# Designs tried in a protein design chat: VH-VL binders against Large ribosomal subunit protein uL3c (RPL3). Part 18

Target 1, 266 residues: Large ribosomal subunit protein uL3c (RPL3), of Bigelowiella natans (Pedinomonas minutissima) (Chlorarachnion sp. (q7xyp4)
Amino acid sequence: AAAARASSSALVALPGGRMIEVPHMTKDYRDVKVCSRQRKWEIREHMRDPIKMGLMGTKAGMTTYYDDEGIAHPVTVIALEAGNVVTQVKTKETDGYDAVQLAYKETRDRTIPWPERQHLRKHGNVKAMKHLKEFKIADVSEFTPGQQLKAEELFEVGDLVDVSGTSSGKGFQGSIRRWGMKRGPMSHGSKSHRQHGSIGCSATPSRVYKGLKMAGRMGNERKTVKKLPVMMVNDEEKYIVVRGSVPGKKGTIVELRPTKIVGKHC

## First folded at step 5 (VH-VL)

Design h35 (framework fv_zigakibart)
Fold by ESMFold2-Fast, scan of step 5:
Structure h35 (fold): chain C 266 residues (1-266), chain A 121 residues (1-121), chain B 107 residues (1-107)
Amino acid sequence: as target 1 above (266 residues)
Amino acid sequence: QVQLVQSGAEVKKPGASVKVSCKASGYTFTSYYMHWVRQAPGQGLEWMGYINPYNSATKYNEKFKGKATMTSDTSASTAYMELSSLRSDDTAVYYCAREGDYWSDYYFDYWGQGTTVTVSS
Amino acid sequence: DIVMTQSPSTLSASVGDRVTITCKASQSISSWVAWYQQKPGKAPKLLISDASSLESGVPSRFSGSGSGTEFTLTISSLQPDDFATYFCQQYDSYPYTFGQGTKLEIK
């Protein structure tokens, strides 16, 4: 089908040239209620929700929406690049805790180390992805390896989300050192596996791989902004809009988690 | 020996639906994505989408969303592609094809023999 | 969508000739290109992957080269079995797209 284009819209671009068209937001924002501090404290005491599933995204940029009084408010556009696929589901019975592992940002398999590719193939036969993050949640029963998560199923306008990303000053260290590969095929599990490329470092010079980010493995500092109202969710056009600023510069990978304290009702 | 064997030719009237099958043998069916590719008479190849037989997850070329439905039956090692609301421009040879051996290689190393679908009044 | 344009659309040649087919991408696709051979009434057959990697069982007279936006398939010395239609395919980005094809015919 042809994509519908709005006449009143904002265009934001990711580093690398990806474009996102976000429609004018004044009507959608009118439905988003901002609770008073007093009401937020009441909700906190009475409604302790279990930890719910989240998503990963990429900070695309910022724009502005105007309320019915003409006051300008900053909003952040978060792109949903190819990914948000469940890989491994952990349970208390087998792993001692409940969690859903999520892969994000599809890439060519050759850019991902063998152990990470093996993990993705084993858990849901998932295509190579740059980022892998574990979400510890209360109920894993509805999630299956290989499942594509949809933003509209997890979030709706008016929800409060916590957004986590790396600070721009203490981000990725600039490189990932690839350990030496030793010549040797994988075990019997990959007997029918055909490799066109080299299998070892004797045919390919050892190198440091830059630009590869493994969520949760870097040990880098994280910044979290809490209780950002969701303004728009669009699975078809692959974006989420939140009110306020999100950590990091354009292109930063972020995690979106529902706020533990229920904030839909004021 | 890896083989993909497709169902026989179909002739349909406009507005009908057709379901093409692709039976795989000689490899672990759930370990490889199965893709579908269309070729109109005298024209080039057009990628339609894929299915992951491990969990039935699908990805469609936008042109075929709402038109094609991909499914699989792991017990029979068979993939299916159904086209609904057939029109004359759906007349083509439809191929199933397996992705490459090395993880997510997106080229196609084995192809079915093709199923001719003809839509005529 | 990435558009793959092949040239020429038809090519007449004789047995023993050196033949080159070109494929151009509308944007950079690194080396994520495959080449297929299709004979009338048959399914395509994979010849080359990753722009230059020859598939097992494919004669060494076939070779591929290129990166970025321009790719070539070369047959160093045509044999009678090589008269067919050839297609390039990019697999850098969804949707995967093919060139329109080059028909190689007897001069």
Scores: ipSAE 0.000, ipTM 0.429, lowest interface PAE 15.1, mean pLDDT 75

Design h36 (framework fv_zigakibart)
Fold by ESMFold2-Fast, scan of step 5:
Structure h36 (fold): chain C 266 residues (1-266), chain A 121 residues (1-121), chain B 107 residues (1-107)
Amino acid sequence: as target 1 above (266 residues)
Amino acid sequence: QVQLVQSGAEVKKPGASVKVSCKASGYTFTSYYMHWVRQAPGQGLEWMGYINPYNSATKYNEKFKGKATMTSDTSASTAYMELSSLRSDDTAVYYCAREGWDSYDYAFDYWGQGTTVTVSS
Amino acid sequence: DIVMTQSPSTLSASVGDRVTITCKASQSISSWVAWYQQKPGKAPKLLISDASSLESGVPSRFSGSGSGTEFTLTISSLQPDDFATYFCQQYDSYPYTFGQGTKLEIK
């Protein structure tokens, strides 16, 4: 009808125990202009859009939002735990390709092996972090070791993002045994390995750089869901909300990358 | 325009090796993965592996590990696939195919014309 | 390995017919499916990628749909040029795998 509103007010717990409620979508994701296949082809031939920087996060949970038409939209809340700090910046001159290493999820020094801790210390004097990922991007000049990345600087409501997660499991995760009973073996894991490599569409002409084509993660199972609309970005409360399901169970570490085949010009 | 041109048909004896070439033009050769796919007579398509021409990194289907070798020459914009210890069941058309990026989906947007390899006694 | 199963293996149809080819994955592959057309003696040609994205230059009578484990290729009004073999392919995980093919032949 005329005013079917807010039928989902479910709260989602962030890893720190804080609760958030996803408000009404303030920007209709249907307004996001994505280049047609034909237009993407034309833009690709001119190699216009550079690959942009992303972030890491932790899947906090899912909720449902009902729009004015009564249509249910699944949304995922992704927490931004302490981290997203630039460590090593790689350049074509020193490493043969441009990339930014990002450290995520602060931890105590003793939990990180000595070589990994020294790497973090050498590259920006970064605190011990549990996860280190490399983002191959077109222009690394804006990034310096030790820099804290902020979601509001990289993402806006209505942007499309690709979300990749990893699974710790390969087949069976083992049994849960309790006195006098046991749970059967649980299987968990992802068999998805996806390529991460294309230069997106852009408002201005951009150069294509060697090494920006990325292979999928070999030897690790991961799933990637592409073109998820960003519904909310909140740097103060450390979360981002996307429309759709993201890979993995609650607590999965995810990589958020801007979708590469969109630009201001179509 | 993008074009992949493969070497001509080959007839080999069992136990020999064959090296198929795929010359790329119309795009930056090092910016796209090159895959190899074969098709035995009257059968479907079988993925063999890929090479990243930028750094020569390769990924093989386990079935072809130790039998196929993929290489590339960036100065000539040419990819190569060598198949060793040929048997009669290696008789097939071998295709090179480029992994596309126009829709962030990695499907094979351009294919070579195919190279027929016949293994005969 | 992810197994891709196409049905039917052979489809007989007349010009003007609506035809649908189904492709099922042995496990969830999101939307990482491409569809190719192959004519005798020729290399495959990309029709659709990302399950539903129509390749440039491909007639609009071709469409794709599906997500997860079930995908379909539809030709809304069959033309003489459409009699060929069609293959689905997953590119969710290595090794990349193809369906066994559907041969579309004139009735």
Scores: ipSAE 0.000, ipTM 0.402, lowest interface PAE 15.9, mean pLDDT 74

Design h8 (from c0 with heavy chain D103N; framework fv_zigakibart)
Fold by ESMFold2-Fast, scan of step 5:
Structure h8 (fold): chain C 266 residues (1-266), chain A 119 residues (1-119), chain B 107 residues (1-107)
Amino acid sequence: as target 1 above (266 residues)
Amino acid sequence: QVQLVQSGAEVKKPGASVKVSCKASGYTFTSYYMHWVRQAPGQGLEWMGYINPYNSATKYNEKFKGKATMTSDTSASTAYMELSSLRSDDTAVYYCAREGWDNYYFDYWGQGTTVTVSS
Amino acid sequence: DIVMTQSPSTLSASVGDRVTITCKASQSISSWVAWYQQKPGKAPKLLISDASSLESGVPSRFSGSGSGTEFTLTISSLQPDDFATYFCQQYDSYPYTFGQGTKLEIK
């Protein structure tokens, strides 16, 4: 068959200039296991689908591929930059809830404030990272501070994943202008007059919003696209490919979480 | 006072292995990355890799993957670097070096261990 | 890999002279350069980090400058203890790489 012949490929640039080749996908990722009525009933009654650990990544770009029917499918390449290292592990006993804090995107120290650098040193002696995100999961016992997470251990081809990111519109600065908000001049150490590009660079969304005052509407909004099939996972070349579009433009930091599926195993 | 003390000079035949130690004192061993750098006679410095003593995670220069093995012993505050399948061009002074607190430069160095490989 | 090239390879100077050693990177490395001093039979010693930050305890006659691809180490008034080999190192990306060294010797 024609479909069994050599597949097409597309090149996508990763942060840092490395290029990867995304081949045509041949596996059918749309297979869904049918559960018995009793099994579905048990799952509905108990609501016991555990929340599993995820990763962070950087949107590298999109390509398209054509299936055997000639239908175009958008595919997003998500780069795994240096990072995805566990920092703080929170437990119900100590903190009242289970969570794993994950550090992402290794950076040189001048971009990270001293208190955040100390936090990374205290929790696993982790190198300076631009992004910290907390993942609330059902079981934290397998995670320790300083642990490197590997995509191939967390995700497999055919898994469904939810991808979250923060989208920033051109209207963000327009909103500031429209609402009359001004940034006052900083002390002698200020390097630039207007630093709008620094919003969201190293802080989590919640930390960014904590110090920012706006009149009701914002250009920055967290958006999640759910149930995207995983098409490829490659730890050596540091990328994941998902079928569909993910939030944001190229270069946005995204969070990948396994989809919470009631009745996924029968 | 921060101090890194390395093991003594070694003379090995081609095909042998050598394990160099680096004992740290004067600071919290698990709070700083330890790097290994070698210097061939009369030549420049070559970065080999690092180990995070907190969790024993390592990163190697591609040239040394499969040849160098870095380990650490937190109870002894000692880092180790083992080279296997030694060749004459592995003759060099091997240094351990501590990564800085606020960036990735090397703020303290061991005195060096001379490894000579000859038949 | 990023190649670090130092110039000159050997520099002859007299006590009291101002000397400058240059280091060129094959691609932009921002300011992520350190300078080390090495005396015969001894380990390297850190002088300058982040291109221009003087290490504590290093004499003020040493200074560093540069960004991107060209960096310099300057000794404003050479002292007898300064005759040594000097190395630059980039830590912008892995693998970390060093310049070939500049030997500073008595004229």
Scores: ipSAE 0.447, ipTM 0.743, lowest interface PAE 2.7, mean pLDDT 80

Design p1 (from c0 with heavy chain N55S S56G A57N; framework fv_zigakibart)
Fold by ESMFold2-Fast, scan of step 5:
Structure p1 (fold): chain C 266 residues (1-266), chain A 119 residues (1-119), chain B 107 residues (1-107)
Amino acid sequence: as target 1 above (266 residues)
Amino acid sequence: QVQLVQSGAEVKKPGASVKVSCKASGYTFTSYYMHWVRQAPGQGLEWMGYINPYSGNTKYNEKFKGKATMTSDTSASTAYMELSSLRSDDTAVYYCAREGWDDYYFDYWGQGTTVTVSS
Amino acid sequence: DIVMTQSPSTLSASVGDRVTITCKASQSISSWVAWYQQKPGKAPKLLISDASSLESGVPSRFSGSGSGTEFTLTISSLQPDDFATYFCQQYDSYPYTFGQGTKLEIK
């Protein structure tokens, strides 16, 4: 095999001047097989798995690794900036659906409108953040307002992830304003109670908050690249590396979601 | 394996109502929105609305407000769509379709229920 | 409502041909488009989501492209099982709407 290796790491810079040092691609990363015999068995067992939690990150840049056949593969380095803190946990009992709202990328209090600051303070006493996304998941019982999510707890090398990019528009401000201004419907007996909506759910099918989608559409359109293998996850250095190209320039805010499993594919 | 199995064909007179069922299996029923789409003979697809099976919350296409009612039974993993005050132009194949977990497309469809309205 | 217009309405082709179907939205819908295949008497089957994402189990000869208002479904080398009606769908805003369909038939 004619693998090419460097003995030094690669430096990748965020638009804000932060540097991420990514180790050169070693044989372990080149040998990652999402369709290994064990992984195929695990995928088959997960045919009926519920929707799982994801994270947000920032596209830092790209690099390359060479497999044992000498084929070049692009990899995308995604920085995990200060954030990925749970704010609001929605439950079927109170909100009509299960979801975890996640705040990402710390910012200064003064740059966020008063209602948005109060929302973060009320839901977990969270520091001011630029981006707020809702993740609809099957089981919210393990999440608590104020909880810091860690990439190594949610993803491991060889996992398949879907990466969605949104990088412009009102972002946090637009989403929080819409969220906080919505009133829940009257709650008295019926399976159709709250049909017009609790906060956020009347505007969307509860997987993606409509304000967040509209905010992204105002500047850049949202694009999703599916089934990207996870090559590296590092909570200490705050990055995740996926195999493949992610659309968007450096600084694009991305959402990382586990790829759904339907039992026929590895 | 994900499956959506719908109730059998119905023949109704104008003014009657019909209730179509969609039994889900192979996934967590409450984790995915269920949509309803109809198709008149030889024509295209028309979105009717959706239901969140966990909460019972619904969203209807304006054309079907007051005419279609969507419900679900979580213990039976079954979604229902009832259409009232049937007219001849309600003759169509009615599909249930599951919304994808990572976006708003329809990843699995029921086999369809033919509803014929004739005098 | 967002109007989705497909062209052509009917397309005749031979096995092995490269086939393209277009879908135009009356307003910008970013990449929020899905493509479905429907065979006579059957339910639609998802082929492509988010304009260009190939659904699991769909042959690689199918591909999607486009953004904004113009979208294309391409079959690189037509197979006998591909003769069907194809629909595009937007899910940018309610109500969700479909194109009128393109019937792909044998030449």
Scores: ipSAE 0.000, ipTM 0.393, lowest interface PAE 17.5, mean pLDDT 75

Design p19 (from c0 with light chain S31D W32Y; framework fv_zigakibart)
Fold by ESMFold2-Fast, scan of step 5:
Structure p19 (fold): chain C 266 residues (1-266), chain A 119 residues (1-119), chain B 107 residues (1-107)
Amino acid sequence: as target 1 above (266 residues)
Amino acid sequence: QVQLVQSGAEVKKPGASVKVSCKASGYTFTSYYMHWVRQAPGQGLEWMGYINPYNSATKYNEKFKGKATMTSDTSASTAYMELSSLRSDDTAVYYCAREGWDDYYFDYWGQGTTVTVSS
Amino acid sequence: DIVMTQSPSTLSASVGDRVTITCKASQSISDYVAWYQQKPGKAPKLLISDASSLESGVPSRFSGSGSGTEFTLTISSLQPDDFATYFCQQYDSYPYTFGQGTKLEIK
């Protein structure tokens, strides 16, 4: 079993069943960055931050911080599941724009489409991942295919982050795995890919509720909450805590991007 | 012919370090993860961690973090595992093992390197 | 950590016998389990992956079954070469863990 930490309160379950303890946060834990002369000059001259790299995470849960007056403030725990590995690095010279593609949430080869699996093998020999997201950033020279990104290297306490998630109203429609799946033969050092049984052009047939009649996508919408203060960053225990609510329910995959400053703050 | 050939047996004193090598042949070295597993005398198998030879990225079993260091040399198709601050309970046979193509079983194993820690 | 518990620790059998070794996981691991055979002084050899997929070159008398938390390795008719120690391994979650081993001995 994963290590569980028990204390006063604020135990939060991470995906995979591991429990972590989120300690009580003091008001002074939320340090405001001191504007340097260089930073003030940059704001004045450029009126914006350079676009910096972000990470992906999974909404693990919410807990409450109580201030000196007894007022409850929500905080969100974002788990960092296996992943946050650089796959494809795009440059203006070869691709027309600068970007870093990030893979998140390790999964099994049999759970992703064959072209996506081959893409991961080609770009960094990366394990199968459930989510791929492109981050357009100002400087891609620091990143290479296969590189593991660490939250403590990208974020620090007091940073402001924008958190984006895609909400789905009715994502659960039927069995994800069907019995009767073809089991390919296995040779030493090689494994045949498995294929779901299907009779049509659709690889994943879905049922629609009576009255919706092929109405299409339901409630699939991207939401972003901006300027959330980072309260904790823990690479060892694999989580980030932000002050406030982030989009979606527990289990929602989110993108954490540094907030773009346009002269309101340092 | 896939082969993993490990370095020879080592006898070390407590406090010393040891570096075990695993030379791969018969496949594209950078396309498969390499794992390290140890077995103490008369005991079961214990997973130590892996290295991705494409970029030398590693993942360690928490028990070996700070004690074992995994590296690889792509030009030589060789993986290395260095164990520092040796104790008598580090006496074991150390194996390199290749991860399967489509899942995380170990399809090929090195012959093992016996490391004995004694005075 | 996921704990893998094998039973029995030792098993005595005769050539031609049918034997079954059991492996129990402390939490659900779907079918992400492998079985290895280890002969004295040798490295382990993969027999079964994904609970039931027979590795190429492994005799058909070996079979695996199970899902979730309970898994079995069966040898339908023991041959002299089968006397060895057998280990199960989970690869559902890090760190990967092995059972303590089952030593199959001649009766």
Scores: ipSAE 0.538, ipTM 0.796, lowest interface PAE 2.2, mean pLDDT 81

Design p21 (from c0 with light chain Y91D; framework fv_zigakibart)
Fold by ESMFold2-Fast, scan of step 5:
Structure p21 (fold): chain C 266 residues (1-266), chain A 119 residues (1-119), chain B 107 residues (1-107)
Amino acid sequence: as target 1 above (266 residues)
Amino acid sequence: QVQLVQSGAEVKKPGASVKVSCKASGYTFTSYYMHWVRQAPGQGLEWMGYINPYNSATKYNEKFKGKATMTSDTSASTAYMELSSLRSDDTAVYYCAREGWDDYYFDYWGQGTTVTVSS
Amino acid sequence: DIVMTQSPSTLSASVGDRVTITCKASQSISSWVAWYQQKPGKAPKLLISDASSLESGVPSRFSGSGSGTEFTLTISSLQPDDFATYFCQQDDSYPYTFGQGTKLEIK
């Protein structure tokens, strides 16, 4: 059955080892819209459409899609790991601006700093997540702390998205450190466990405290690729396919935002 | 003391629906995730899903999506699990279980609700 | 889905014996395994979390070990109260899955 599809795209591995193949039968993202005279006039009265909510994902890899004319199109597969949960909702009244904070990539409580864990508990009783990003959007009223966002509700095939990511090929190459299966006092002081680099209770504050902020700050540059057409949205298999390349190497955490610029036909 | 007290046994005909309740006490209901797990007679445990009582956000095992509906009532500190279109293979003991404070384990369980589906 | 396979399915033992139950995951799950004890007519009770972390109030004769794909629950000196069914559970990824259970019976 896979051999019968001579023009099928190459396999792409998702985080966790699952393989996917981008099928030939995607909706034509080149659909042309005719904009009415009234709509063109309305757009002129408002310089910019309201900014809509986005999602986070993980760059899984790139492959090639071949259209009906045999033309090769580079596409990027973006995995949707466990996450995309609303945490803090900010309003102009309380915070001076409207925004939705989104948590991404579920992890264990002990793998993130205590202050970050408590922040997630305060804002929607959200599970521990590795990444927190703020999305400044026009209307935050439909979002509540703890809400799970779904890709198919936010994006459709043919939408244009801006994809932002941070490249970290330089700088700190730290690994995530698990600090303790059981945090107990040390009977014989700091020397025995510190000689081995062990993590434990100490008379001094913990010296091995490491957060995402410390790991990703130096040597990183944020890049955005704009107006990438959405080729496929699959919430069941947890991925989105966009046409073109997105910033970073495989495993880069990316932010997908609907393009705020109206199409050229309108 | 933490307690999870479930509703009593139910006997239903095929095609009916059943709603099991789980009343929590002894802790802040909205601070802990509540899970549902079933066990068919003589069989192992099967995870159905969870609800975040803070906002009633849910996550379902795909096997139960569209079949089970989890809800919560914060004023009553009660979680609910409704199973629709009952079949004979839905006969099982249904448990609510609280997720631990500092990791993903089930530290407290309800006593179980036996649901029997027979014609 | 991650498949959890327990062995043996039934184990006959005598009071005072050292018993070992094995749980194998179909893919690597780090240390993300919990062990539960279930007595007839009762809800499961947490024994071990994170492969080896003993739950408060659980007797020290219970211990867990393992990482990756192979995990073990050990009872160092079996007591009459320990005859029950034991289940492993992975909490690495959704959906959470359980082993089929190991029934400990008196020899």
Scores: ipSAE 0.447, ipTM 0.749, lowest interface PAE 2.8, mean pLDDT 80

Design p22 (from c0 with light chain D50G S53D L54R; framework fv_zigakibart)
Fold by ESMFold2-Fast, scan of step 5:
Structure p22 (fold): chain C 266 residues (1-266), chain A 119 residues (1-119), chain B 107 residues (1-107)
Amino acid sequence: as target 1 above (266 residues)
Amino acid sequence: QVQLVQSGAEVKKPGASVKVSCKASGYTFTSYYMHWVRQAPGQGLEWMGYINPYNSATKYNEKFKGKATMTSDTSASTAYMELSSLRSDDTAVYYCAREGWDDYYFDYWGQGTTVTVSS
Amino acid sequence: DIVMTQSPSTLSASVGDRVTITCKASQSISSWVAWYQQKPGKAPKLLISGASDRESGVPSRFSGSGSGTEFTLTISSLQPDDFATYFCQQYDSYPYTFGQGTKLEIK
């Protein structure tokens, strides 16, 4: 277990079975130096970087890279499955706050509730997605509904990112969210007026027991690991590699947000 | 009624480019994805990719990346597919096809544009 | 990529016959199959989606069935207008792929 081979530690499987290999690092890392508490407070009050847009991904696995000193470092490979499409853009004028809503992981229309499907159609004619998350950011003016976000436009090697995921306690939440539409008397693909309806989500289980939603919500905890250096960004092959461990098991959906930097140097 | 009307036949020499148009009518152009499918003489159908006319976002079959470019003009309700660096094996009938409202089948097809590449 | 294999590649039949065309996927695709009819010199026309849902305006003699890896298109009482090439298509996974086609010819 402690002895890793290149063939076992260097290769990571992406969702769908494609394998990638993390090469030896050839680029320098950028480290942010921390000032004294007083100096850091002064910089923070007078020099604030705006909160920038992030994206979502799926934890694919971990591997190892070796630095120039021969020291092994854990790295996490985060897959970028189909998605990362802007849906709703919220503004202080209309909604009281600035945010960009992002849809992630394309799925079948029938696997999400009808109101969620209609929301995606209303905001950018976006394909059905399994996950929808709001990113509160400083400037939403450059984002529009239906826009595809690209990792290489948001992140570069050496950036620091905060990665958030939900660690599972007990999993009723998955059951609640997977109450998708049931197949009707006719299969999917018929004219929409015949396929309209979501009977399985309306009346049967929720009429009897409401504690299931509360239990699922209480059983899961959101965790964030901050200031992880970006090692690789590859839009063509759809992955990002960060240095360090990311919360959750393989397959966990994660949110990547640029770390808010306090000052350039100390 | 829904109609997809494509541009006329093209004859090109190897190395040239061709741009095929597909004009939609009878529905809200920005509400449906538009796909492109080709059919070589005497052969089957091959999916090339799609465009979301709402925002011009595209997805390509890996075989056509760097070869095909899909665009759309919402004011004209027209989708376009351009092929660059044409070869003799690009000789085919090219179809535009609309994605269904409630799933990913193709409910309406254009009449097809024959592209012939010969030296 | 998912490979769609149709059988037979050609089929000879007479008006009034019951005809079955089979389509096999290289991996499970649930029910995400469409069937198209193509007449010489014309674009394909959607007949069936979701393996068994008949498109509006398509005659009731056309029916689809199957799930997982094997799918069939059946024409219960062949009419002269039905002699054409038929294609299956999977839309479970990108890239979308088609069968090679079945040419239905008059006996």
Scores: ipSAE 0.225, ipTM 0.644, lowest interface PAE 4.2, mean pLDDT 80

